Miniprotein binders against p81326. Designs and how they scored, part 62

Target 1, 226 residues: p81326
Amino acid sequence: MLHFGGFIMEINHISKILEKEREEYIRNKVEEYLKQGFSKDDAVNKANQSWRTYIGHRIQDVIYNLLKKFLKDSGLKVTTDKALNNRNLPEELDKVKRLIAINYGEYLFLPDADVIVYKVENNDIKIIAIISVKNSFRERRFETTYWKLKLKESPVTSHIKVFLATPDKDNEISYKCPNGKPKKMRIILEYELDGIYFLKEDFEETEKAKHFGKIVEDIIEISKKL
Key: E = the ipSAE of ESMFold2; O = the ipSAE of OpenDDE; V2 = 0.75 times the mean of E and O plus 0.25 times the DockQ between their complexes.

## First folded at step 6 (miniprotein)

Design Bc4 (at its last look DockQ between E and O 0.71; V2 from the best seeds 0.00; counts 0 for: pae O 3.1 > 1.5)
Fold by OpenDDE base, look of step 6:
Structure Bc4 (fold): chain B 226 residues (1-226), chain A 83 residues (1-83)
Amino acid sequence: as target 1 above (226 residues)
Amino acid sequence: SDLEERAEELIEFAEWLIRLAEELLEEGRPELAIEWLKIAVRILQEALELARKNNLDELAERIEKLIERAKELIERAEKIKES
């Protein structure tokens, strides 16, 4: 059995492998959109957007399944915001849903929560962490930060750790001050979030910015303190 | 060699993905199983290239068998998906 450490290093490989499909995917989607009557420029733009969605979902699924597997032995459970969108939820998931809900006065809304880690103790649900998975930061750069700040506003949710997991394909947040210039996004995300976990090797490591391989240990440690 | 070790790491990882895919098939999730199997095949293809470049014929043969297994599982998963 691959030691978690060795296995996790291969996650970097998965991201790279998935990215190899981009050219073919884009070509096929461009052709599809051209057949639908879009201009070449529109077809390319739509294809690129489709790719971002597609690759984002695949990376999210990978991370979800990895966390589910590696946290299972610790007694921790994993779900997703998608799983919580059902009308008829099991009692456990209904409790999870309620415990991550953000108050907007007359309405409760869920944060974007690609992965939710929780534990069940004596029939009580404790939410441990929410993990946002981002392949790139071209759109909604501070979305995860927004949700973290909103969760902090309530004593019900203030304890919930919010993590970002990313391969950071475009090196948008891998370094704080590349070439002596501060990367605003990296600095803000690292400041506001509880952790950033990289699915890559080439990044500036800090107390909060770590390789994805550390996320399981960190979550387990947090779980013990709750 | 470092290259053999790397190839073995890739093989082990691919085998893990194949097992995960098998579990997903048992759970009635053939679409997701196929995705993992496709990744496994790609990883194994990289391992195969490494093995071939270094004249590791025995390792290459082992990898090829794993690729075949993964492809067979994809075919099975596709049939399940269509049912």
Scores: ipSAE 0.113, ipTM 0.524, lowest interface PAE 3.1, mean pLDDT 88
Fold by ESMFold2, look of step 6:
Structure Bc4 (fold): chain B 226 residues (1-226), chain A 83 residues (1-83)
Amino acid sequence: as target 1 above (226 residues)
Amino acid sequence: SDLEERAEELIEFAEWLIRLAEELLEEGRPELAIEWLKIAVRILQEALELARKNNLDELAERIEKLIERAKELIERAEKIKES
């Protein structure tokens, strides 16, 4: 009976379940790092970063699979930058990789993308959008905008929409002017990206800042124009 | 009732996670499959608590069977990982 909106509500539930196990996870990781010869302070810092990475990956996995599930009937396919970094790619995925890669002379790098949405028409691949999932803004705050700007530099990639999806638990970008003070991060992200999609209810909604429940409809609409 | 509907939503979500874990096992990814199955069990245990607290005995029996199935899949995934 669940629809896309119902599944979105359960993403926070997964986060709560995993949080119940945080203390044990960190204790085990600290012990592991101490065995490797790290100081107590370094081991604790590494364990906390490991936890944030672990949680982020689990939420990213759910979002990827939800989009795969709900975009399938519209003929849209999804993949990830991690999948594209594997060796021996199938021909289809190798083409996807080449269509989003950014050239730095002798090197190719993939943009920050936890989900890549594309379609296949007449044996041709068209990249529709990339979605970056950020669970906090402690690090790499503007990496997604950097990749949007790089994609805009070429007519081959300039059509690709770049979205940010976030629970924004700490309210780092939920409002443009909280307490009358401009929030630089929210303002720049909204200006530069094609959309910000919140995995919560309490945020300032705009034409570009929406509830994550709208992302499937938006992607389908964009795909019809391409 | 609203509480029965909530339990059904949790069950549906957990079943979806179980299907994802089955796909991961087919792809040779048993470690990740185990993580999803453990999450599914936790969700089903919460649904079971809702069902028992609200005297939904038929629903509780269904949830218990789903938990048993998920735990059997965890055992299978552990064997695959050890191979």
Scores: ipSAE 0.364, ipTM 0.729, lowest interface PAE 2.9, mean pLDDT 86
ESMFold2 (binder alone), look of step 6: mean pLDDT 88; pTM 0.873

Design Bc5 (at its last look DockQ between E and O 0.29; V2 from the best seeds 0.00; counts 0 for: pae O 3.4 > 1.5)
Fold by ESMFold2, look of step 6:
Structure Bc5 (fold): chain B 226 residues (1-226), chain A 83 residues (1-83)
Amino acid sequence: as target 1 above (226 residues)
Amino acid sequence: SDLEERAEELIEFAEWLIRLAEELLEEGRPEFAIEWLKIAVRFLQEALELARKNNLDELAERIEKLIERAKELIERAEKIKES
């Protein structure tokens, strides 16, 4: 029987499969953009961005379903910001949406939350954590920290833990600089967020920066205090 | 046996991928469901190879039916994508 750690290992195998398919995907996308009239350089840039978006969605779906599976026995439920944006929400999800939404005057926006973890006790809902899944930090590097800061501004949402899950394949936040200091992006993310969970083995581990295999245990511990 | 246990682990993971794909179909995202189903078939084909090498005929038959089901889901997902 596969446990959480076993599923993580098989997901790593999937990542290798997808990595080997990257060249073909990018080649096909470059040809598609060239047919649309883009220059070679623009087509390549767009194809690489298309790949990052494609793989990001794949990783998000896996993490959502993995957490759904392994948090269920602890009475914890999961949803997504996408699911909460549906027009016809069941009552439970409508309550979740109201408890996490950020008010901008006349407008109400959900934080960027690829996975939202909550519990239900006697029809009362408590949001435990959100997880932002990032495949790359090339764009919108501090978007997750912005949402953490916004959630801290209200007593209704200030308890919500904000986590980052990332393969960090390009090693943008995994290692220290040659001078022995962590990279600036890593320092800011680790300081502001409640945790960073790596979908790989090799990185500088700290109290807040751990292997993704620890996330279920951490979420369960947090939920017991709420 | 160790090989039978490994085949069952591959099947368990593939079945999880199939359920993930079914959820994506319900959300109206057949293009992503198709890609996960193709990966599930690859895991099932590896499990089938292990089952056949070890003369696990009942397991092999079960795996073949799962592959057939996954391929039927791919066909349904492709029809949804076209509509």
Scores: ipSAE 0.433, ipTM 0.774, lowest interface PAE 2.2, mean pLDDT 88
Fold by OpenDDE base, look of step 6:
Formats: structure tokens, C-alpha cells, sequence
Structure Bc5 (fold): chain B 226 residues (1-226), chain A 83 residues (1-83)
């Protein structure tokens, strides 16, 4: 079994490895959009946007499967918001869905929850954490923060930890004060969230900002207190 | 050598991903299996480059066989996904 330590180091390369597909992907998408009648500039822009979505999903899938595997031995379970988006849910997942729902008066809505970690004890479900996965912060910079704040508003969901996992490809939140200038996004995300986990080595580590390799241990520790 | 060690690390990680993909195939999740296998192939390709740069022919051959295996599993997974 790859010692968790060695495996963690390889996780840092996942984003870089996935990015190797970018040029080919962009080329193919540009061609596709040109055939659809878009201008060259529009085709390039659309292709780049498509890539961001595509790579974001792939990183999410990686993180999901990693967490699922590493948390399995602790008896913790992992699901996704996508898995909850079904009319016919197993009882367990239906309970999970209800336990993360946010009240908007006449309506209940789910937060964005790329990964949901929960435990089952004595047929009761306890939600432990929600992990938002972001490859970059070009769009929806504070979306995860919004959901964290909304979850805090209810005694049903206030205990749920909200984490952000990111390779931070563009170094948008890796440092608090690069070159002496405060990075607003890093400061706010770190303040509002329960943790930020980096799939990279080059970042400013703090109590809340850690390497992704620590997320499993942190989740397990939280689970013991619930 | 440092390069050989790095290549072995990449191989070990790729082999782990391949095993994970095999499990996902058994679970009826070919789409996820394919994604992991693609990543595994990329890790193996990086390892292959390292092996070739260091004239590690035996290691290169081992890596090439693993790449072939991963690609075969992708093809299998794609067939399952289409069924």
C-alpha cells in the first residue's frame, strides 16, 4: 500500500498531468465551434471555457475517489450532490440529502457539495463535511463561503464542516500577502471556511490552510467528535 | 538514481490507479474507471520518459507493458459504458 505520504506527493502532479491534455482538447473544441459557425475568437473563448469545466470535473472526480478510498477504512461514507440529484434515492442517500438541505422559507435547496462525507451510527446519519473542489477561482470565487454561511444558519446543519480542495493552478489563494499585498480571496476563504486543502506544495501553510494529504486525518478527527 | 526512484514512484502510483479502475469496473462505474486509467497512462508516460532519459531499457519495457494494459482496460471500460 503506497504509504499515504508518497501518495500525497503524487497528488500534487495530478493537475499538471491533466493539463497535458489541454492543447489537444482546445484544438478539437475550436474546430468543433468553427464548424458550428462561430468566429475564431469566439471558438477559442468557448473552447477555453469548455476546458475549464471539463478539467474541473476531472479534478472533482479524482478528489472524490481519493476521499472515498481513504475514508473507507474509517467507516466513513462519501457521496456527491450529483448522486443526490435523483428522484429515487436509497433511504440512506435520501436522509443525507435532507440533512444538507438549506431552508429558504417555502423551499429547500441543496448547497453545492462536490463531496459529502457522512457516517452512519445506529441507523442515524451524521453529516461530517462538505468539500468543494475548485481548480481555479476565475468564476464563483466565494460560492463555497456562501454555502458555509448558509449552513451555519440552521442548528441542523451548523455543525457541518465546509472545506475547499484546490490545486490553485493560478496561485490565486496560495499566499495571504504575496509581495506584501493582501490577497483578499485567500484571507476571506480561510476566515470563513473550516479549511483549505491544497493539491500542491507551493503555498502558505496555516492552521486552516493545509496540504490535501491532511484532509483525511482532519475529517476522521472531526467525525470522532460528532 | 534520483530519476530511477522517481520513475518507480510514478509506476507504483499508476499501478494503484489501475487497481482502483479495475475495482470501479467491477462496481459498474466504467466512466470513472476510464478517468483513472487515463491518469495512470499519463503517469506511466512520464515514467517512461524518465526511464528513457536514463537509459533504463528494462524499466522502459516494464512501463510500456503497463501502458498497454491500461489502454486495454480503457477499451474494455468503453465497451461496458456503451452497453
Amino acid sequence: as target 1 above (226 residues)
Amino acid sequence: SDLEERAEELIEFAEWLIRLAEELLEEGRPEFAIEWLKIAVRFLQEALELARKNNLDELAERIEKLIERAKELIERAEKIKES
Scores: ipSAE 0.106, ipTM 0.525, lowest interface PAE 3.4, mean pLDDT 88
ESMFold2 (binder alone), look of step 6: mean pLDDT 88; pTM 0.866

Design Bc6 (at its last look DockQ between E and O 0.03; V2 from the best seeds 0.00; counts 0 for: pae E 4.7 > 1.5, placed apart)
Fold by ESMFold2, look of step 6:
Structure Bc6 (fold): chain B 226 residues (1-226), chain A 83 residues (1-83)
Amino acid sequence: as target 1 above (226 residues)
Amino acid sequence: SDLEERAEELIEFAEWLIRLAEELLEEGRPEFAIEWLKIAVRLLQEALELARKNNLDELAERIEKLIERAKELIERAEKIKES
């Protein structure tokens, strides 16, 4: 039988598969933009930008479906911020939405959480964790930290664990002190978040910075304490 | 429609999973390919229900072909696992 721990090797092959998709994707998009009348340089830039968006969604989809599959037998449910923003929300998801919403006076906003893990006991909902999925740290570098701080401000949401999941292909947060110099982004993210889970093998592992394959075990253990 | 758009989203992800599984089969990893293909079939079955509910016959036919392809890959992967 294939368990989540054994699936870790499979996740580490994602980089190879993504690179094979990238070449075909870029070629097709460049051709599309050229047919729309863009210059070659402009078409290439637009295609690369399109790829970054596409791959971010693919990584999120992979993580969402893996968590949904492997947490099911522990009585844990998984949803997304996209699902919670639907106009006609089932009662269960409406309750999930209300339990993570942040009040800004006359406005209520959801944290920008890609994946939400919760459980249902006797029609009572307990939010366990939210997972922010980031392909790169070019934009919104500390957004996840901001949401953790906002969730900690209320006793209703302060128990919610906030995790970051990332391939970190460019090694932007893989090490605390590369070449002896503190990396501010890694240090702050690790300090403020409840965990960072890497979708790769080459990173500085700590008590909070782990291989993604550990996230299911960690979430299950946390759920038992709530 | 919203239901057609939802079905297309499910199909897009399922097709991506099928490509992932094909790569895994080429690398001699059939046990992992089978797990991805099972997820793809589940997504396609949901998309098929949406397509049939909305009388989208052309879309339903496309989805059925994808399901058959995914099931054929599962059978191929099972044979590779045996050897």
Scores: ipSAE 0.113, ipTM 0.554, lowest interface PAE 4.7, mean pLDDT 84
Fold by OpenDDE base, look of step 6:
Structure Bc6 (fold): chain B 226 residues (1-226), chain A 83 residues (1-83)
Amino acid sequence: as target 1 above (226 residues)
Amino acid sequence: SDLEERAEELIEFAEWLIRLAEELLEEGRPEFAIEWLKIAVRLLQEALELARKNNLDELAERIEKLIERAKELIERAEKIKES
């Protein structure tokens, strides 16, 4: 099996490659929205929003499949919130779903969990980590932080690590204090979350802010302590 | 050369993605297979450019064969998806 660390540069490259589709995608979507009767400006805005959603899903899928593959040999399993959004779940996934649920009194709701890492030991499920995948931070900047804080409120979920994975394409959180100005978002996310993993090279590395290539090792280490 | 090494790295990763896509096809997930294969093709295209710039004809030929294989797998995956 190819070592995850050996493809650090390639992972960064994947993000760049996916962004190359943007021009064509935008052009096609603009044309589509114009045909629907939108103005040129509205069509462009809608196309850009559509792209942000589309590329976000693709990056999430990439990260999911990478983690699933590279964690397999460690005996760890990977799923997604989308996979849990089913009425008829296999027993294992039903247990996973219940173990990440957040209590809101009369209701239980799931956190946003783009990727969920868990292990099965003696037929018991242990949730290890939730990974939120963000391509950009234009919207829902602290959503992952909210879920981390909510998970901490229960002894059932307080042990679950919450990570953010991002290419940070707009360089929004790559540095704490670029040009002497603190980046509030980077500082808060790094403080509140268990880790931030970058699918890029150009970032300020810290104990919690690492390259995505470290996430597999970190998850495996955490899993051994549970 | 540094460029040759980079081309080989891209090829190795693309080959890994192709294998991953093949596994996904076997799992009945053609949509994900297609996604990985498209990435593999792009990586290989970059490698091909590097090979051509350095007059590495043998490497270029190898890359072209891999691109063709990936494209064939995309076509297969699309047929499965439509089925």
Scores: ipSAE 0.049, ipTM 0.448, lowest interface PAE 4.3, mean pLDDT 87
ESMFold2 (binder alone), look of step 6: mean pLDDT 88; pTM 0.870

Design Bc7 (at its last look DockQ between E and O 0.06; V2 from the best seeds 0.00; counts 0 for: pae E 7.1 > 1.5, placed apart)
Fold by OpenDDE base, look of step 6:
Structure Bc7 (fold): chain B 226 residues (1-226), chain A 83 residues (1-83)
Amino acid sequence: as target 1 above (226 residues)
Amino acid sequence: SDLEERAEELIEFAEWLIRLAEELLEEGRPEFAIEWLKIAVRMLQLALELARKNNLDELAERIEKLIERAKELIERAEKIKES
């Protein structure tokens, strides 16, 4: 806890630091796509899309590793949906996978779960939280909300907290009513989700919208109630 | 100075990331180690810019040594990843 608190301010800079690679990355990808026969405009567009995917994964990995590190001492475990996409899973992860599955009648599907926090007590697994990581909200703005609502439909999954973690680099959801104009996305996400955690300082704080530095404490508190 | 303090904060966090990366290497996770080390290098580069802007030569030298250490660890991690 002490170490996490000490680095809260530095966490705010992670996104900015990662963004420093953008220019070089874009240049290299544009060159690659030009060599593939794309037009300059198409190459630039594809490079930008590639960057969004790339930076999104990097931020996800950062958040995953941070949570894994800072939740370790509390006895909580962390995994990802990617880790669950295996045919042969350890028993523990197979149980985790089943406990987050959403029923679609004949089929079970997993929600998007960039980070999954769970505990093991007396050989029973309890899912505590799912954390969606978003760098920007240009695409799939309410995807996390969809999964939250789906999880609420089952008594098996209704207790699972769904959080959004974001640096909100484009300032899309940092404020509810900037300049007196309601930000629909912020209002809806805050209403539907259990919390939004910002990897930045410049945002409107509320009961549900907090700095990322609070997520560890909040998860631990939730864990104690399960 | 405020800028010196900021540089020290970046250095401290980068050093923490380097330690985390070392742990990940020991755990056989070189891919994640590399990721953290890259972040550490970028943080140190930012700190270096701050140090240079303030003519803090001693601090700049310290940061440069840390950058080299991090880069060496990246190279090591890449070799492990390829093995």
Scores: ipSAE 0.020, ipTM 0.431, lowest interface PAE 4.1, mean pLDDT 87
Fold by ESMFold2, look of step 6:
Structure Bc7 (fold): chain B 226 residues (1-226), chain A 83 residues (1-83)
Amino acid sequence: as target 1 above (226 residues)
Amino acid sequence: SDLEERAEELIEFAEWLIRLAEELLEEGRPEFAIEWLKIAVRMLQLALELARKNNLDELAERIEKLIERAKELIERAEKIKES
């Protein structure tokens, strides 16, 4: 019953790999938008926005595939918000979707649940963890924290662990007190969430702020307590 | 066993990375393909170490072939980069 999560440490470099792809992607997208009739300035802005969406989906894809492959023999299953938005949901995934949805009167919304880990026991589904993938904290800084708090409000969802996975290239949350000043965003995210997993080497490690390579072992350990 | 399961997980993930790199090569992006292939090789080398230390000869042979394939793709990508 050995946990070889250390072998996943190589994935900490994903954002570096994707940044090498960035310049070519943006150049090609600018040319595409220019051909559609946009001005140069508009094309550049649209290309940069397109890249942020692209890199976010790529990181989410890697995280999903990693967790799916490394958790399966521990009896854990993995899905994504993208899969849950399909119209032809299998019964199992429909149950997953219902178990994490938040009720706002006439409206039902999924939390920021890019990747969802669950298990099936005695014909019942138990949600273990939700992983939110964030590439930037300039907008929607505390959305993941909000969803954690909403999940805590119900006894049926209060057990769900909420993790944040991020390359944090701009060091927006990498350190608690950069230059001697408390970084509100890092302090609040670490306090409220169950863990922050960095897809890079250079950040301040704590008991909740860890290298991404630790996430598999942490999820397996949590699942054994449920 | 847990060891064989972990090695197989590393292999399957490395194979996914190799396919991603092959797609990048087809798109004319050899520099990026090389970086993904380097990660795949490192993961396969870890899996190979586990297989050898536990005398899993069939698994080790499979991993060695995958490493060879990934390294051949790196060589191909380097040649594409030159052109």
Scores: ipSAE 0.028, ipTM 0.497, lowest interface PAE 7.1, mean pLDDT 82
ESMFold2 (binder alone), look of step 6: mean pLDDT 87; pTM 0.855

Design Bc8 (at its last look DockQ between E and O 0.73; V2 from the best seeds 0.00; counts 0 for: pae E 5.1 > 1.5)
Fold by ESMFold2, look of step 6:
Structure Bc8 (fold): chain B 226 residues (1-226), chain A 83 residues (1-83)
Amino acid sequence: as target 1 above (226 residues)
Amino acid sequence: SDLEEYAEMLIEFAEYLIRLAEELLEEGRPEFAIEWLKIAVRFLQEALELARKNNLDELAERIEKLIERAKELIERAEKIKES
């Protein structure tokens, strides 16, 4: 009977919280890069890239901590791609890494899995879901769908749910048919992924496109079916 | 109980938000810290209501101290922002 929607829904406003200081952050970074000898154009470009990296890491950290704290009493564990890339991995995390890795012949790569949810039962690890956090879809717009398709190709990874979490500040995927015209990115992402969770209020809600506050309940329900 | 466990989840996430806000204040970003602290207070107020309804006095005292700390940080951040 636990209901996470009302209180976790405050997290839906993360992007607005982070954007409140965007202009000052960029101004300060431009000045920093100018002092390092970059041209005005280069300094502006670097400052904007710095902001996107900064805000992306902040959103990822908040999502990680939310899931870690709200999933632990359901027997679910959470890790990150950063933790899995550490040189000295605990045995449990090494197993998680191997269970999500994709084989490219001589190379073994991790999918774009900013946050990974798994459980441990009888000394076995089962990967439940991976969550990709995207701030913008101007570049690498279909990366998450690519990784879903690669995971789907193997019977050992095909059960893994692939979610996208996004503020979608610029409304790149918020609506399926804005002004009567199909939005290719939204339609393909919703079709291919197991869910899209929006970190804002204004978007077209569907069975797969939901407010981020629903992600905890969804993951718990999925874990019960495995 | 399930209600006590739910309250603990709210508290633990609020504690994370308070630590994040403290970090942001050290970085000189008070407006950003204030917004996280407001969210933390909302989570703590729900947890406090649950604790009081269920006569969990020790838990309620812990939550009250956390709310006081968060509100002190908001006041500090407001002074930094307006100065």
Scores: ipSAE 0.135, ipTM 0.626, lowest interface PAE 5.1, mean pLDDT 83
Fold by OpenDDE base, look of step 6:
Structure Bc8 (fold): chain B 226 residues (1-226), chain A 83 residues (1-83)
Amino acid sequence: as target 1 above (226 residues)
Amino acid sequence: SDLEEYAEMLIEFAEYLIRLAEELLEEGRPEFAIEWLKIAVRFLQEALELARKNNLDELAERIEKLIERAKELIERAEKIKES
C-alpha cells in the first residue's frame, strides 16, 4: 500500500501537536492548584499528573477515531471499554463486552481496552483485537501485558490480539538495546504482546514493532483469519 | 474502488480534524486549531489528487469545498490569534 506514505507522516504529527499543549496546560493547572492552596512543588506534580491523564485521553480519542474510520470500509467495527461501561447496552455491544470479559471466579472484569476491534458475521461477534494506547510508560508499564496474559488463559479470549500503540515520547521502548544495554520494557512488551505500533519514526522496527501506519493492514489481515 | 474508499477515509478523518479544530477555536485556542486544520488540508489534498487521477469529479468537488472550508477556518483562526 504505497499510498500510505503521506498519511504515515501525518500520524507522527498528531502526537507532536498534542504535546504542544503541554506548556500551556501545565501553567494553567499549576496556577489552579496554587489557588487551591497547594505548594509550588505539589502544584507542579499535580499538574503533571493531570497532564498525563489529559493527553492520554486525547491521543486515545484520536487513535480511536482514526481506527474507526480506516477500518470501517473493511466491515470492521470499533468500540471502547468506556462505551461498554453502560447498564443498557445494545445487543451487539453487550455481546462484545461478554466476549472480552476475563474470569476471576465470582467476577468478570473487562481488560483495559482503549480500542476494541470486532466484526459481525452471521450475527455472531468475533473480537479481533484490543489496542492499548499509551503516551508514556511512567505508570502501569506492564498493564497491557497483564491483560494479554489474562486473555490467553481462556479459550474464549485467547485468539484476541493485543496491541500497544504509543508515540513513546520519552523513548522508553523505541529501542531494544540502546547503547548495548537491553531495554527490559521493550523486550518484555514486544515478547508478550502481539504488536507494538509507534506513532513516530525514530524506533527500532521488528516483526512485532512497527509504525502505527501498519496497524490497519495488520488488523484487517488478522480479521480474515478469524 | 480501493482508491475511492481510501479517499473517503481521508476525507472522513479530515472532517474529524476540522471539527476538532472548530472546538479548539471555540475554546480560544486558535494556534492549535491551525495545526489540526493544516493536517486536514493535507489529507484532503491527498484525497483530491486521488479523485482527480481517477476522474471522480463529484468527489473532487466535495473535497475542494472541504479544503476551502478548512482554509477559511485557518484564516479565521489567524485573525483571532492576532487579536
Scores: ipSAE 0.025, ipTM 0.451, lowest interface PAE 3.8, mean pLDDT 87
ESMFold2 (binder alone), look of step 6: mean pLDDT 89; pTM 0.877

